Miniprotein binders against q9bqp7. Designs and how they scored, part 104

Target 1, 240 residues: q9bqp7
Amino acid sequence: VPQNWFPIFNPERSDKPNASDPSVPLKIPLQRNVIPSVTRVLQQTMTKQQVFLLERWKQRMILELGEDGFKEYTSNVFLQGKRFHEALESILSPQETLKERDENLLKSGYIESVQHILKDVSGVRALESAVQHETLNYIGLLDCVAEYQGKLCVIDWKTSEKPKPFIQSTFDNPLQVVAYMGAMNHDTNYSFQVQCGLIVVAYKDGSPAHPHFMDAELCSQYWTKWLLRLEEYTEKKKNQ
Key: E = the ipSAE of ESMFold2; O = the ipSAE of OpenDDE; V2 = 0.75 times the mean of E and O plus 0.25 times the DockQ between their complexes.

## First folded at step 8 (miniprotein)

Design wa5 (at its last look DockQ between E and O 0.52; V2 from the best seeds 0.00; counts 0 for: pae E 3.6 > 1.5, SAP 74.361 > 70)
Fold by OpenDDE base, look of step 8:
Structure wa5 (fold): chain B 240 residues (1-240), chain A 103 residues (1-103)
Amino acid sequence: as target 1 above (240 residues)
Amino acid sequence: SERIKRLEELAKEILRLVEELEKITDDPYVLYLLDMAELLAEFALDAAKEGDLEEAEELLKWAILYLELAVEIVKKLGVSPEIIERLERVLEEAKRTLEELRK
């Protein structure tokens, strides 16, 4: 049980969009502060076993590709991921911003992969927007807040070369999503709250993306795990 | 041992580079690479303290690799050439130091 329990949901906020919600998605810039990011917390609290597995994977990749080949591979994976997020931001942005759509960004297997998910996405509230949890003192940059099948979600877009049909196969991604949810729900820059999460795993070959929907109950379960990771991070930094 | 001290110094240098790069980029993917480099450098320090010098060297190799990737991406994002050149020099020095330690 977390020592410093804090609720994921804010009882003072309504799920109802205020009539004053801007028609334009929020894009709050990330401020560089001494405050740790969600990703930093998750990475620095990885188990020795998880780190070992990642290192073994890298060693194997270097053996297969060589060092330069691995650098190129990693750079390409990064660039593809970035382009995918940029393309999604362009797609999900209001039409007035569409004039600058690089058509080349839209011609990716990843974009093809998510088409069946995008048809169920509406009511975009935020895109590439910073969140800060005021009490728990962490920050993050969330990909998207929108309605998925009529439910307001924090949506996290992931690229993968391997099928991830189960939410368990997404490792710490559920923790990332609930961390963003909890931060947004307690960030004064947002007038609304989210109760659901969605992880979308897009595939390079254009095969249908896997949506991993997280209801309020599942979010609450992962929130407890997130709080434990945050406490572990805080303890680690006090001892450094 | 002198070797342990040098490995610890190299790990600390990598951590300094991470901090410098964190000041010049807000790109979440670059930040991910930096976090990995930081984590590996921290583990290298722990390994060195435990007397596992081979593990420390391997971890530092990976940390440097992540930093190289981070610098390459930041370069593509249009960061000042002067800053990039400085960072590249420091990385090359770190690589040379690691190679010397592995002999």
Scores: ipSAE 0.211, ipTM 0.612, lowest interface PAE 2.4, mean pLDDT 87
Fold by ESMFold2, look of step 8:
Structure wa5 (fold): chain B 240 residues (1-240), chain A 103 residues (1-103)
Amino acid sequence: as target 1 above (240 residues)
Amino acid sequence: SERIKRLEELAKEILRLVEELEKITDDPYVLYLLDMAELLAEFALDAAKEGDLEEAEELLKWAILYLELAVEIVKKLGVSPEIIERLERVLEEAKRTLEELRK
């Protein structure tokens, strides 16, 4: 029900890359910091209810840990997420320098957690790669584009300290995936498109990760919600 | 009222600090902290306009916490000491203003 609807898929573009896949996945550098990122749009359009729920949780953490303890905890959470993404990029890269990577990079419960998912991942096309939707004016940095069980997906890797097997969390992850998909499908740096998404939730203790697959129909439904969030963001920034 | 005006001015000063810090670094963790501080300050501004003063003060307290962490990290990234010292002074003044409004 967006005022300015735009399609997520590009009818002039193939679903599949060329038959001779490149030996190295795409890694487009992130540029143009003056236009909003997907994560900024989503963060700046959180509802007051979402913000207060998050604030109450953080207040409980401060009561338990103290302010300095909370700052250390949150910094460590982001550090572990960064290490997880770096390790996955290294594991999925076909580069011959794999033997020179830091052994500590690969040692985490999160990496153990995703091993069974990685067995179903093949045909990696992009890793940690920038996307830009020039018409809708937003950018992003997607984690991975690869085949999952034979379907080419935009894959988003997420960490969690507790198992969360259901996609209907309040984290906006499906909107992030479809925003990257729409941008990639209309980005001239890419010669192919993707119609499916995958959100993989990895667990700190190494418990088996849970995949959340999104087919084309579900992606289209979330795309409509993304367009509403982007419209809300644009209107909000006009009134500043 | 005068209290509403002072809360709005504090929220706007926090938003200026966010904008300044966004120009200093591209670190993803710092940018996340700045985006949260911006959102909280904007909600605080709305709460002040609606007369919800206790809510506005609580939101500003959280926004300042995010800015303090952001400045600490930017300092460790090796930004100019003069810029960091100025940012720390502005943050400390913001904290004193909020504490004064609570009295």
Scores: ipSAE 0.319, ipTM 0.703, lowest interface PAE 3.6, mean pLDDT 82
ESMFold2 (binder alone), look of step 8: mean pLDDT 84; pTM 0.848

Design xa1 (at its last look DockQ between E and O 0.91; V2 from the best seeds 0.00; counts 0 for: pae E 2.5 > 1.5)
Fold by ESMFold2, look of step 8:
Structure xa1 (fold): chain B 240 residues (1-240), chain A 88 residues (1-88)
Amino acid sequence: as target 1 above (240 residues)
Amino acid sequence: SPERLEEIIRKLEEAVKLFEEGKIEEALDILWEVLEELLELIEETGDPELYEILLRVMDALDLIDEGRPEEAIRILEEAIRRLEELIE
């Protein structure tokens, strides 16, 4: 139970489309500052089981590939993820045409994997855009804000080499989504808010991606867990 | 302590029942709680049998994600039996 509860939704904001919204999605630049990022908070407050699972995975990979092989593997995974996010930003940008896109960027298993999801995505409001929660003092960089099957969502794109059909297997991804949502809903750079989240797990082999839709009730449940992680982070920094 | 092992057994039994009822996400929530408690007991006791049981619960989690719930249930039932032997 967080000691300093704060609402995820802003009662003074509408979740309805702004009649004068531009056709270009928002892209607020991320600026370095002294307040922590969502990903930093989550990394610094990993649970004992998360730390154990990560270290065991690293050890098994190093035994299989060697230290140099593991470094190469992780570098490749990072580059694939970066290219995936670049491709999605390009695909979802109304300012770009197919002729202006890098064809190699668009020809990946991950992009094939999400095609059925992209058919249900419309009304893109933000892409790769910074959010800040001034009251709770954290920042983030969200992937996308758009409608999914008619619901305005913060959408987070993830790559995975293993199936993730259940949200329980996505570790801290739900916390990341709700943290971005809470920040966006209280950020003066945004005139609207969102009440839903979506995690999309894409697969290298092109298998259909798994969407994990988060309605307002589920978002509120994860928001409570996010607040606990943020409090834990704050207490750790006071004691350092 | 025996009380903590008994609680882990009850949670695993509940998770198995939930898996059999098709309530997969609720069962998964319980399994993550079990992992946390097992890790605490392993830190306190250093018991290698608890570490082995932890690894089997992790295998069950992977099997659920792979769409192999019957195999996962069998592994969890064996984990329960092994925990019951530790209480004796």
Scores: ipSAE 0.463, ipTM 0.810, lowest interface PAE 2.5, mean pLDDT 88
Fold by OpenDDE base, look of step 8:
Structure xa1 (fold): chain B 240 residues (1-240), chain A 88 residues (1-88)
Amino acid sequence: as target 1 above (240 residues)
Amino acid sequence: SPERLEEIIRKLEEAVKLFEEGKIEEALDILWEVLEELLELIEETGDPELYEILLRVMDALDLIDEGRPEEAIRILEEAIRRLEELIE
């Protein structure tokens, strides 16, 4: 049980979006603060199992590609991910629909992969927007807040070369999502709250992406795990 | 300790059963617990056989993600047998 329990949901905020659907998605810039990011917290608190798996993968990749090859591979993966997010932002942004969409960004297997998910996405409220939890002292940059199949979600877009058909295969992604949810729900820059999460795993070959929907109950479960990770991080920093 | 190995075996058997029942997510949760327990034992004992078993369980996880659960089950069953041999 977390020592510093804090709710994921804000009782002071209505679940019902105020009728003023902002015509434009929010895009709050990330401020460079001494406050740790969600990603940093998760990276610094990886489990022994996660560390082992990653190291094993790294070693195998280095054996296959060499050290330089592995660096190049890692850089390419990062670039592909970035381009994918940029393409999604362009697709989901009402304003950018008017700008010359870089057609090249849209011609990716990853974009093809998520097409069936995008059909169920509507009511975009935020894109690439910063969230801050003032009480718990962490920040993050969320990919998207939108309705998925009529439910308002924090949506996190991921790229994978391997199938991830189960939420368990997404490692700390659920924690990231709920961390963003909790922060947003208590961030004064946002007038609404979210109760659901969605992880979308897109594939390079254009095969259908896997959506991992997280209802309020599942989000609450992962929120507890997130709080524990945050406490662990905080304790580690005190001891440094 | 034999008791810890027996617990790991029990969990693997449960995971196999859950897979056979189509409860893949629950089975995966158990397999992740098994990995944790194996890693702890390996850290304590340095037993290379346990390390090989760990690798096989990891292979099973990959196979499950790849949509090859039958092969994963076979690997898990082999892992169980190998663990049983360590207790004997």
Scores: ipSAE 0.478, ipTM 0.800, lowest interface PAE 1.3, mean pLDDT 91
ESMFold2 (binder alone), look of step 8: mean pLDDT 89; pTM 0.886

Design xa10 (at its last look DockQ between E and O 0.05; V2 from the best seeds 0.00; counts 0 for: pae E 7.3 > 1.5, placed apart)
Fold by OpenDDE base, look of step 8:
Structure xa10 (fold): chain B 240 residues (1-240), chain A 88 residues (1-88)
Amino acid sequence: as target 1 above (240 residues)
Amino acid sequence: SPERLEEIIRKLEEAVKLFEEGKIEEALDILWYVLEELLELIEETGDPELYEILLRVFDALDLIDEGRPEEAIRILEEAIRRLEELIE
């Protein structure tokens, strides 16, 4: 049980979208400050198991590709991910704000992969927007807040070369999502709250993406785990 | 300790059963627990056989993600047998 419990949901905020919700998605810039990011917290609090898995994977990849090959691979994966997110932001942005869509960005297997998910996405409230939890002292950049199948979600888009049909296979992604939810729900820059999360795993070959929907109950469960990770991070920093 | 190995075996058997029942998510949770326990034992004992077993359990996880649960089950059953041999 977390020592410093804080609710994921804000009882002071209504679940009902105010009719005055801006038609334009929010895009709050991330401010670089001393406050740790969600990603940093998760990276610094990885379990021995997670570390081992990553190291094993890395070693295997180096054996297969060589050191230079692995660096190139890593760079390519990063670039592909970035392009995918840029393409999604372009797709999900209102038409009036659509800069000249680089048609080349839209011609990817990852974009093809998520098409069936995008059909169920509507009511975009935020894109690539910063969130800050003032009380718990962490920040993050969320990919998207939108309605998925009529439920308002924090949506996190992931790229993978391997199938991830189960939410358990997404490692700390559920923690990231709920961290963003909790922060947004208590960030004064947002007038609404979210109760659901969605992890979408897109595939390079264009095969149908896997949506991992997180209802309020599941989000609450992962929120507890997130709080524990945050406490661990805080303790580690005090001891440094 | 033999008791810890026995518990790991029991958990692996439970995971196999859950896979057979189609309860993949619950089985995965158990496998992750098993991996943590194995890692702790490896750190304590330095037993190379436990390390090999750990690697095989990881292989099983990969197979599950790839939609090959039958092969994963076979690997887990082998891992159980290998662990039993360590207790004997």
Scores: ipSAE 0.079, ipTM 0.577, lowest interface PAE 2.7, mean pLDDT 88
Fold by ESMFold2, look of step 8:
Structure xa10 (fold): chain B 240 residues (1-240), chain A 88 residues (1-88)
Amino acid sequence: as target 1 above (240 residues)
Amino acid sequence: SPERLEEIIRKLEEAVKLFEEGKIEEALDILWYVLEELLELIEETGDPELYEILLRVFDALDLIDEGRPEEAIRILEEAIRRLEELIE
């Protein structure tokens, strides 16, 4: 049980965006990282099992590719993920839609993979936008806030490839979603809150993406796990 | 894939029986097979429930190392029930 339990939802805030809000999705710039990011907290509090699986995978990859080959592979995976998120931001942004699009950026297996999901996405309220939990003192950069099949969600886009390691960004993705959600719900830059989450797993070969919907109850359960990770992080830094 | 989940369930049930019979080495071999299959499914699907189940199998392995096989069996039986729920 967390010592400093804090609610994920803000009772003083509406579940629906104000109709008078700007029609352009919010994109709050990420400021200097003087407080820990969600990803930093999760990376520094990996479980013994996560560390073991990551090291086992790393050793297999280095044996197969060599150290230089592994470095190149890791860089390529990072670049593919970055390009995927840039393409999605372009597709979902009305300002980017009015501009000349990079055809090469929009043509990828991952973008093909999410097409059936994108047709159910509407009402985009935020894209690649910073969030800060002012009380719990952590920051993040969420991918998207939009309606999915009529429910306003924090949406996290992730890539999966064979043999992409599950470990790099997937094990803790539900914790990322709820951490961003809690931060957004308590961030003065936002006038509304979100109670649902969506994790979309896109595939390099263009196979249909797999959505994982998180209702408010499931989000609350993962929020408790996030609070434990944040407390663990804070305690480690005090003993450092 | 429900076919692969059914195989994992069968293997976990076999491991539980082997633990109950005191055949620790054979049961551990099966658990490592199950871990490999879960890792492959998690990579293919990204299903967070499968990851949680993987963590339960690791918990069971830790309990066996601590000489607490009865508690490990209970954890494995829970993992089986959670896998059965995914097939439904």
Scores: ipSAE 0.014, ipTM 0.360, lowest interface PAE 7.3, mean pLDDT 81
ESMFold2 (binder alone), look of step 8: mean pLDDT 89; pTM 0.889

Design xa11 (at its last look DockQ between E and O 0.95; V2 from the best seeds 0.00; counts 0 for: pae E 2.1 > 1.5)
Fold by OpenDDE base, look of step 8:
Structure xa11 (fold): chain B 240 residues (1-240), chain A 88 residues (1-88)
Amino acid sequence: as target 1 above (240 residues)
Amino acid sequence: SPERLEEIIRKLEEAVKLFEEGKIEEALDILWEVLEELIELIEETGDPELYEILLRVFDAIDLIDYGRPEEAIRILEEAIRRLEELIE
């Protein structure tokens, strides 16, 4: 049980989108400050299993590709991910901003992979928008807040070369999503709250992406795990 | 300790059962717990056999992700047998 419990949902905010919500998705810039990011917290508090898996993978990849080859591979993966997110932002942005769609960004297996998910995405409220939890003292950049199948979600888009058909296969992604949810729900820059999460795993070969929907209950469960990770991070920093 | 190995075996058996019941997510949760326990035990003992078993459990998880649960089950069953041999 977390020592410093804080709710994921804000009872002071209505679940109903105010009709006055701007038609334009929010894009709050990330401010660089001393506050740790969600990503940093998760990276610094990885489980023994995760560390082992990553190290094993790294060693195997270096053995196969060499050190330089591995660096190139890693850079390419990062670039592909970035391009994918840029393409999605372009797709999900209002039509008025669509004038400069780089058609080349849209011609990817990852974009093809998520097409069936995009059909169920509507009511985009935020894109690439910063969130801050003032009380718990962490920040993050969320990919998307939108309705998925009529439910308002924090959506996190991921790229993978390996199938991830189960939410467990997404490792800390659920924690990231709920961290963003909790922050957004208590960030004064947002007038609404979210109760659901969605992880979308897109595949390079264009095979159908796997959506991992997180209802309010599942989000609450992962929120507890997130709080524990945050406490662990905080404790580690105090001891440094 | 034999008791720790027995607990790992129990969890693996439970995971296999859950797979057979189609409860793949629950089985995966247990397998991740097994991995944690194995890693801890390996850190304490340095036993190369346990390390090999750990690798096989990872392989089983990968196979599950690739939609090959039957092969994963076979690997887990073999892992159980190998662990039982360590207790004997």
Scores: ipSAE 0.520, ipTM 0.817, lowest interface PAE 1.1, mean pLDDT 91
Fold by ESMFold2, look of step 8:
Structure xa11 (fold): chain B 240 residues (1-240), chain A 88 residues (1-88)
Amino acid sequence: as target 1 above (240 residues)
Amino acid sequence: SPERLEEIIRKLEEAVKLFEEGKIEEALDILWEVLEELIELIEETGDPELYEILLRVFDAIDLIDYGRPEEAIRILEEAIRRLEELIE
């Protein structure tokens, strides 16, 4: 139970985009500021289970690959994720021609993995766009706002080496989605709001990605958990 | 405390029942709660048996994600028996 509850949805805002919105997806740049990012808040408030899993995974990988091999592995994973997000932004952008893009972006297993999901995505409203919660004072960079099977969603793209058929195994991803949603719904740079979320987990071997749809009720439940993490973060910083 | 171990056992038994009923997401929610309680108990006691049980619960979650629920259930049933021995 958060002590400083705030609603995820904005009662003064329509859930449909204005007809006068730009024909291209919004891409609001991050501004340098002092307020914390969603990812910073989540990193600084990791649960004991998350910390244990991260340390166990790290130690197993170092034992198997050596320290130098582990550094190389993690660098490659980071690069693959970055390329995946770049490819998705290019694919979903109506202004960018694919001919001018690195062909290696299109040949990853991760892109093949999401093809069935992309068929259900339309009406892209924002790509790689900054959001700021004006009242709660946090910032984020969301991946995508678009319709998924007719529902306007904040969409978060993830890569995974392991299958994630259940949302319970996606760690903080649902919190990240609702934090972006709440920020966007209270950000003056946006004229509309979003009530649904989608987490898409893509696989390196091209296996069908797992979508995790979050309706408004589920988003509200995770929003409560996000507010608790934000309170925890704020309390920790007051005591430094 | 045997009361805390008994509560963990009850949660694991409920999770097994939910897995058998095909209520996978509810069962996973319970397993994540069990993991948190086990970590707290390990921090308080340093008991290596509790640490081994913790690892088995993580393995069960992985097996569920890989579509191997019968194997996951057997691991959880073993974990329950090991916890019961700690109470006796």
Scores: ipSAE 0.487, ipTM 0.814, lowest interface PAE 2.1, mean pLDDT 87
ESMFold2 (binder alone), look of step 8: mean pLDDT 89; pTM 0.891

Design xa2 (at its last look DockQ between E and O 0.05; V2 from the best seeds 0.00; counts 0 for: pae E 8.0 > 1.5, placed apart)
Fold by ESMFold2, look of step 8:
Structure xa2 (fold): chain B 240 residues (1-240), chain A 88 residues (1-88)
Amino acid sequence: as target 1 above (240 residues)
Amino acid sequence: SPERLEEIIRKLEEAVKLFEEGKIEEALDILWEVLEELMELIEETGDPELYEILLRVFDALDLIDEGRPEEAIRILEEAIRRLEELIE
């Protein structure tokens, strides 16, 4: 149980749609701050078991590819992820421009993989946008806020290669979503509130992506776990 | 995907049998194999329920370290039931 429990929803915001909400997706710039990011908190509070499992995976990959081969592999996977997010921002922007570079960006197995998900996405409210929890003092950069099958969600896009998936940051996907959700709901740059989350895992070979919807109850459960991780991080920093 | 969940269930069932027989080291080796497969499946699917099941397996490992294997077995049996529900 967290010592300083705080609600994921903002009691000062309506749950009802606001007809005057902006129609152009928000893109709040990430400000340089001394407060921790969601990613930093999660990286610094990984359990010993999580670290051990990741090290076993790394050693297996190094045995297969060599140290230089593994380094190149991980760099390439990271670059592919960045290209995927860039492509999605372009596709979901109402002011997208199709150019030769944009056309090559859209030619991706990952983009093919998410086509059926994108058909259910509408009402894009934010893209690649910074969020800050003004009370709990953490920051993040969320991928997307949009309606999925009629429910407003924080949407997180992930990539996976088959058959050897990248597992370095897999454990905490739901915690990232709820942390961003809580931050958005308590960030003065936003006038709306989100109640749901969505994790979408796209495949390099174009196989249909896996969507994982998180309703308000599930988000509340993971929010409690996020608060524990944030508390652990804060306590660790106080002892330095 | 159901085939992979069924394999995880079979491995958990084998680990429970080994714990009941007092073969702790052999059971732990199987649990670590289960954890690796769950991690791969979580990365591939993004399924939050699989992550919760993974955390329960970690809880069982902690109980084994504390010398409480009967409680660890109960947790693993519940994990099996939750995995069976995902197949349905």
Scores: ipSAE 0.012, ipTM 0.330, lowest interface PAE 8.0, mean pLDDT 80
Fold by OpenDDE base, look of step 8:
Structure xa2 (fold): chain B 240 residues (1-240), chain A 88 residues (1-88)
Amino acid sequence: as target 1 above (240 residues)
Amino acid sequence: SPERLEEIIRKLEEAVKLFEEGKIEEALDILWEVLEELMELIEETGDPELYEILLRVFDALDLIDEGRPEEAIRILEEAIRRLEELIE
C-alpha cells in the first residue's frame, strides 16, 4: 500500500465535458523544471525482471548487429517513433491547424496499422500536452486525450516490431497512462477529467494495431502500482 | 528451499491450466510472478539450472506474444518437469 495515497480521479471535476470546451485541442508546453517526468520515474524504478529482459535483448542485439549497428538501430527506432507521433498529431489536429501535411509522414506502416483505431477516435481535447501533478510532484507529456468508442481516454501511442496482444506485454505503459491521467485530473490547466486509458500498439508492417483499453477499475489498479513506483523513486533520491 | 520450488511449480501448473482455459492474461500475471520468484532464488542460490529454467519461461512469454501458446505451454511443462527433478 502506498504511504502517500492520492486519488487518481478528482471528485471536484465533472466527467461531463462542459459544452464550452474549446474546439481546439490543448497543447500545453512542457516546462523544464527540477520535477521528474513520468518516464524518468519509471526508468529509474524498473523491476528486476524488466532490467533483465532489456539487458538480454541488448546483448543479443549487439551480438547480431555489433555495437555501432545497435546504436544505429536504436536511433532509427527512436526516429520512427517520433515520426509516427508527428504524423498522428497531424492527423488528429483540426484542419485549420494542419500545417502542410508531409504526405511522406502519412505513408508509414505504423499509420496504416492504426487506421482502424483512428476510426473510433473523436473529440480530441489535447495533443502532445504537458501535465503536472502538483501534489505528487511529477510531470509528463501525454500524446492524446480523445474519445475512443465514446469514452474519454488518455491515449498513448506506441510502436513495436513485435506483437503486443496483451496489456501485460506493454510493461510500464499502463503505468505511464495512469500517471498522465492522475496528473491531468489534478492539473489546473485542464477543466475536465478522464477515467479511461488506451494504449495503442502500432506495427511497422501495417498489421492491425492492438488497442489496450483501460477502464476506470483497471486504471485504479495501475494507479496504485504507479504510486508505489513514485515512492520508490522518491526514496532513492533522498538516499542519493 | 524445496518449498519455494514447489510453489513455483504450482504457479506454473496454474498458468498452464489458465492458458488451456483461454485465460491468457491471468496466466501471464502468474508467469510474471514466477519469474520474480525464480530470480530471487537464483540470486540466493546461484543455481545454473534455475537460470536456464528462467530463460525458458521468458521464451514462453515471447511465444505467447507471437501467438504461439501451444509451444509456450510445452516449454512451461518442461520447466515444471525440470523443477520437479530439482526437488527430488
Scores: ipSAE 0.520, ipTM 0.817, lowest interface PAE 1.2, mean pLDDT 91
ESMFold2 (binder alone), look of step 8: mean pLDDT 89; pTM 0.891

